# Ledger of designs, part 13: VHH binders against p53848r504to814

Target 1, 311 residues: p53848r504to814
Amino acid sequence: TYIMAIFNATPDSFSDGGEHFADIESQLNDIIKLCKDALYLHESVIIDVGGCSTRPNSIQASEEEEIRRSIPLIKAIRESTELPQDKVILSIDTYRSNVAKEAIKVGVDIINDISGGLFDSNMFAVIAENPEICYILSHTRGDISTMNRLAHYENFALGDSIQQEFVHNTDIQQLDDLKDKTVLIRNVGQEIGERYIKAIDNGVKRWQILIDPGLGFAKTWKQNLQIIRHIPILKNYSFTMNSNNSQVYVNLRNMPVLLGPSRKKFIGHITKDVDAKQRDFATGAVVASCIGFGSDMVRVHDVKNCSKSIK

## First folded at step 21 (VHH)

Design w6
Fold by ESMFold2, last read:
Structure w6 (fold): chain B 311 residues (1-311), chain A 120 residues (1-120)
Amino acid sequence: as target 1 above (311 residues)
Amino acid sequence: EVQLVESGGGLVQPGGSLRLSCAASGFTFSDYDMYWVRQAPGKGLEWVSEIYPKGGSTKYPDSVKGRFTISRDNAKNTLYLQMNSLRPEDTAVYYCAKDLVYIGSSFDPRGQGTLVTVSS
C-alpha cells in the first residue's frame, strides 16, 4: 500500500475575511520534514499539494491564485537538494487543466482530480499530451456546491446503457442475490468507468489512470463506510456499455485504487462528532480498514500515526 | 514494441467452426489480460472475450457465450478463439488486444485482424 500525504497550500482564512499565505521556504521545510518522517517508515512517499479547497461548499480560489499557491512550491520541492528525489512523488490536487499544465511544467508526477474531468473539459487533453503523468480519476456528482444533494444511489444512473456486469470469480446469481446491498459500489464503478472511457477517448493511456471512489464527495457517511467495505467489488468490477455505435468493455480489475478517509466529516459521526484534529486518531483505525479491504493507496494528513496502521 | 498477429479467419457456412490465433510479441504476454474484439462491416466494435493472465477465468458477452471459447498458451505467447456454431452475424474482422477499453470507430488495433465470413 502507498501513502499519499496531504499538504494544503491554502491559507488559514477567517470566515469574515483575511488570507494568510505561508512563505515558500517555510512550506518547503514542512514538506522536507514530512517526507523524512514518511521515508523513515516507507520506501517512498507521495506528497499531494492542494492550492484550492475541494471541501463541499468551500469558496473556490481563482485559477491565478491556485497557481500562485501551488506551482512555486512544487518547483521548490523538485529543486531541493535535501530530498531524495527518486523517492518523492509529487501530486497536485486540482480540477483545473491550466493548473495541471503548469504543475507538469515544474515536475509534478500525478494530477489528482476530484472531479474525474467533470469540472474542466480540457483536463483529459492535458493528461493525454503528457503520457508520463499519472492521473487520479475520482468519482463525484454535480459540483462543489451541489454534490451532497446528489447522494441517491438507489437506482443505476446509467440505466439501460449498461448491458452486462461482471465481478471477478463471482457467480452472476450471487451478484443478483446481493443486488440491493451492492447498488452503491456498482453505481460508482459504472460512473467511474464512463469517465474512464471518456479519458481514453481523449487520448489518455490506461497506464496513466488510478481510480478513487471519492469518499465524502456526493456520499453520505453510511455510504462512505459501505464503499470502504466494498472496495473488493470495485477492484474486480467490469461491465459493457453502448457508446456511440460501439459496445465498450470496461475492466477495473487492474486499476490501482486511492482512498482518502482522513479527516472526512463522516469519521466524526462514527466517533461522536469530535473536532477535525482529534479525528486523526480515529482515522488510523479507518485507514487500517481501507488497507484490509484492498486500497492500493491511502491519502492521509498524519503520516506518522497512520503509517503504524499501514505497516 | 507490442505486436499482435491474427490468423485463422476464412469463409464458413452457418453452423461451422473456426479457430483464430494471435501471436504476441514485444511484451510479457503472461502478465496481461488478453481480449478478442470484432468489427462487422459498417458497424462499430464489439468486445468478444477476455481471458485473465495466468488463470483460466474468461468472460463473454451474451452474443457469443456458449459458442466461443478464448484460451491462451503462455509458453507460446499465443491467444486463441475457438468459434463454434457460427452465425451470419458473427461475420467480422477479428482483432486481439491487450488494452482494457475499446470504442467503435476510434479503435486502433495493433494487428491487421483476420476476416471471418459466415454465409450460405
Scores: ipSAE 0.228, ipTM 0.651, lowest interface PAE 4.5, mean pLDDT 79
Fold by ESMFold2, look of step 21:
Structure w6 (fold): chain B 311 residues (1-311), chain A 120 residues (1-120)
Amino acid sequence: as target 1 above (311 residues)
Amino acid sequence: EVQLVESGGGLVQPGGSLRLSCAASGFTFSDYDMYWVRQAPGKGLEWVSEIYPKGGSTKYPDSVKGRFTISRDNAKNTLYLQMNSLRPEDTAVYYCAKDLVYIGSSFDPRGQGTLVTVSS
């Protein structure tokens, strides 16, 4: 299981002088410490740098501001002689193709796109032009301002276009018996699959893609728990769709899966009115559950506290 | 160099049977999911069947379920498709494929395929 550590390169919004940027030296020192702490317990670490908040309803930095916040930092990390570069994998958390393009120029390894290409129609072209780059195709609905209102999954995501569904290692009969209980994960799988089709049709290669069901994006807190429990279904899900003169078959089996449960709002619901140490423990338990249900990568804020749960 | 060589096609009447073979080389055959796909005249590619690397798990669309049987012999690096109760709509060029996540307009067959014609 891989650990993806979150690093937010965003300014303090409540400073008395307006926006404050920590200098690159300070941010790099924080990242060096983070990497060293992680590498005591793991053979490698992935650092996920974000210059624009992706929280539901958050105010979005301009593309130029996102570049200014994130690209010099990624460059500094890659140029550092204090890090074992072969053990440090860099990811940028962005849904903007131009930000991704600039990050690739300075040595990023992964583009972590919460929109799965929905927010920027040029993203797949950028990934396709760079076949060494890993792309995390994540699920949400709508946009940053509307996604919280789109968490109702009573409707089939792709309507009459879906012809058949399968769960590998389980006959379709068993899936039919569970359909009311699995509406959420099947709709997430269908929407991921549709976005995956678009990526492949735009030249992205199968080996570039990891999928992420998008905990906390267009999901209620109860839905997040259902997704974690149903990761085995997602990892074995396939379906057919009609298009004009063809049948499209999408198979999510063997696709690596990322889950990002750390500090999501739903953890607050299950840990309400407990002290900070109990909340840290509950976060670790959720991370361990993600791994136990088959997540190939987990995205966390607190690597040290969560590392015990992974081992 | 991955090679997939399809054979066993031909002309049959409705209700007839054929067995297709696919000889595989250039990769560790037993490590991969294997697939049959087909392309009917004037149509795009259609997924026909899937088999797990070690066998035992097979999947079919409703259009062929109960009539077609995929199998594999990992010792011979060979994939098979037994087709029974053939219908005119089964007329197509049949291809085998490895390790597909998506079958659609971007699919690039490795072999020449084998033509199955079901006609009276």
Scores: ipSAE 0.324, ipTM 0.725, lowest interface PAE 3.9, mean pLDDT 79
Fold by ESMFold2, fold request of step 22:
Structure w6 (fold): chain B 311 residues (1-311), chain A 120 residues (1-120)
Amino acid sequence: as target 1 above (311 residues)
Amino acid sequence: EVQLVESGGGLVQPGGSLRLSCAASGFTFSDYDMYWVRQAPGKGLEWVSEIYPKGGSTKYPDSVKGRFTISRDNAKNTLYLQMNSLRPEDTAVYYCAKDLVYIGSSFDPRGQGTLVTVSS
């Protein structure tokens, strides 16, 4: 299992009423310490740099601000002689194709796109032009300001176009007792599949893509727990649908999965009325559960404490 | 270099049977899911069957379930499709494939395929 560490490249303060950006050298030093700590415990580390918040209802930095916050830092990390470059994997958390393009120019390895290409129609073209780049295709609905209101999964977006569904090798029609229990994860799987088809049709290579069911994006806290429990179902889900005189088949079985459970709303709901140290431990237990249910990569805020909880 | 060579196609009457073979090379055959797909004249590709690496787990669309049987011989790096009770709508070029996520209008088969014609 890979560990992806979150690094937020935000302004340091606004104390004088203007925009203040953290010093690149200070941020680089923080990254170097984070990498050395992680590499003491792990063979490699993935650093996920974000210059624009993707939390629901957050105010979105402009594209120009996102570039100014993130691209110089990515470049500095890649150019550093203090890091074992063969063990440090760089990801940028962005849904903007121009930011992704700039990050690729300065040596990023992964584009982590919470929108799965929904927010920027040029994203897939950028990924297709760069076959060495890994792309994380994540599930959400709507946009940052609307996704909280789109967590009703009773009606399948692909509807009557779906002809057959399978969990492992069994047609879901023969699993009547499980249909209601799996509506959420099957909805997520179908919507990921639809985005995957669009990526492939735009020239993205199959080996470039990892999927992320998008914990906390267009999901309630209970739905996040259900998704974690149902990762084995997602990883063994396939379906057929009608498309323009032909049957289309999508099989998620061979797609690697990323989960980002750290510091999401649902952890707050399961840790009510406990102190911060117990909440940190509960986060580690949720991360361990993600790994136990089959996540290939987990995205965390606190690598040290989460690693301790797993160990 | 992945190579997949299909064979065993031919002309057969409705209700008849054929057995298709796919010789695989250039990869560790036993590690991968394997697939049969087909393309009728003027149509896109259609999924026909899937088999897991171990050979015991298979799945089929309703259009061929009960009539077609996928199997594999990992020692010979060979995939098979036994087609029984053939119908005119089974007429197509049949291809084998490995490790698929998506089968539709954008899939590009590696082999030449083998033609199956079901006609009186």
Scores: ipSAE 0.456, ipTM 0.798, lowest interface PAE 2.4, mean pLDDT 81
Fold by OpenDDE, last read:
Structure w6 (fold): chain B 311 residues (1-311), chain A 120 residues (1-120)
Amino acid sequence: as target 1 above (311 residues)
Amino acid sequence: EVQLVESGGGLVQPGGSLRLSCAASGFTFSDYDMYWVRQAPGKGLEWVSEIYPKGGSTKYPDSVKGRFTISRDNAKNTLYLQMNSLRPEDTAVYYCAKDLVYIGSSFDPRGQGTLVTVSS
C-alpha cells in the first residue's frame, strides 16, 4: 500500500511577511519532516501538493495563483538534496491542464485530478503527451459548488446505454440480492468508466490511470462508507454499453484504487468530532479499513499515525 | 516482444462449431487476463470473452453467452475459444488480446486475427 501525504500549499502555509523563497524553505522543511516520518516505515512516499482547495463549495484560486503556490515548491522538492529523491514521488492536486503541464516540467510524477477530466477538457491530452506520468481519475459530479447536491444514485448512471454489468465475475442480473445494494458503487464505476473511455480516446494509456471513487465528492457520509466497503466490487467491476451504435466494454479490474478519507466529514459524523484535526485517530482506523477492502493507495494528512495503521 | 498468434478460423455453416486457438509468447501468460475480441466487416471491435489468469473465471456478453466457451492452458501458453451454434452474425476476424484496455477503441497487443465466416 502506498501512502500519499497531503500538502496544502495555501496562504495558511506561508510564513507571515516572508519572501516567497522563505516560504518555500519553510514548506520544504515541513515536507522533509513528513518524508522522514513516512519513510521510517515505508519504502516510498507520495507527496501530493495542492495549490487550490477542492473542498466542496470552496472558493477556487485562480490558475495563476495555483501555479504560484505549487510549482516553485514542487521544483524545490525535486531539487532538494536533503530528500532521498528515489523514494519521493511527487503529485500535484489539480484539475487544470496548464497547472499539470507546469508541474510536469518541474518533475511531478502524478496528476491528481478530482474532476476526472470534467473540469478541463485538455487534461487528457496533457497526460497523453507525457506517458511517464500517472493520472488519478477521480469520480465526481457537477462542479465544486454543485457536487454535493448530486448525491442521488440510481440504476444505470449512464442511462439506457448500459447493457450488462459484472460484479465479482457474475452478471448483476443473476445477483438479485446484490443488485439494489450495489447501485452506488456500480454507478460510480460506470461514470469512472465513461471518463476512462474519454481518457483512452485522447491517448492516455491504461497503465497511467489510477481510479479514485471520490470520497466526499457528490456523496453523503453514508455513501462514503458504503463505497469503502464496496471497493472490492469496484476493483472487479465491468460493464458493456452502447455507444454510437457500437458496443463498448469496460473492465476496471486490477486498476489501482486510491482512497482519501482523511479528516473528512463522514468520519466526523461517526465519531462526533466536529473539528477535522480531531479526526486523525479515527482516520487511522478508516485507513486500515480502506486497505482491508483493497485500496492500493491512501491519501492522508497524518502520515505518522496513518503509516502505523498501514503496517 | 509480446506475440499473439490466432488460428482455427475458417468457413462454417450456420449451427456449426469452430475452435480457435491463440498462441502467446513474450510475456508470462499465466499472469494475465486474456480476451477474445472480434471485428465484423464494417463494424467496430466487439468484446467476445474474458478469462482470468487463475481459477478459470470467465465472462461473456449476451451475444455469445451459452454458445462460446473461453479456456486457457497456461502450461502451453495457449488461449482457446470454442464456438458452438454459430450464426451469420458471428462472422468476423477474431483476435486474441492481453490486458484489455476497453473495447470500442484500438488496443494493443493483439494478434493478426483469424477470420471466421459463417455462411450457408
Scores: ipSAE 0.787, ipTM 0.901, lowest interface PAE 0.7, mean pLDDT 92

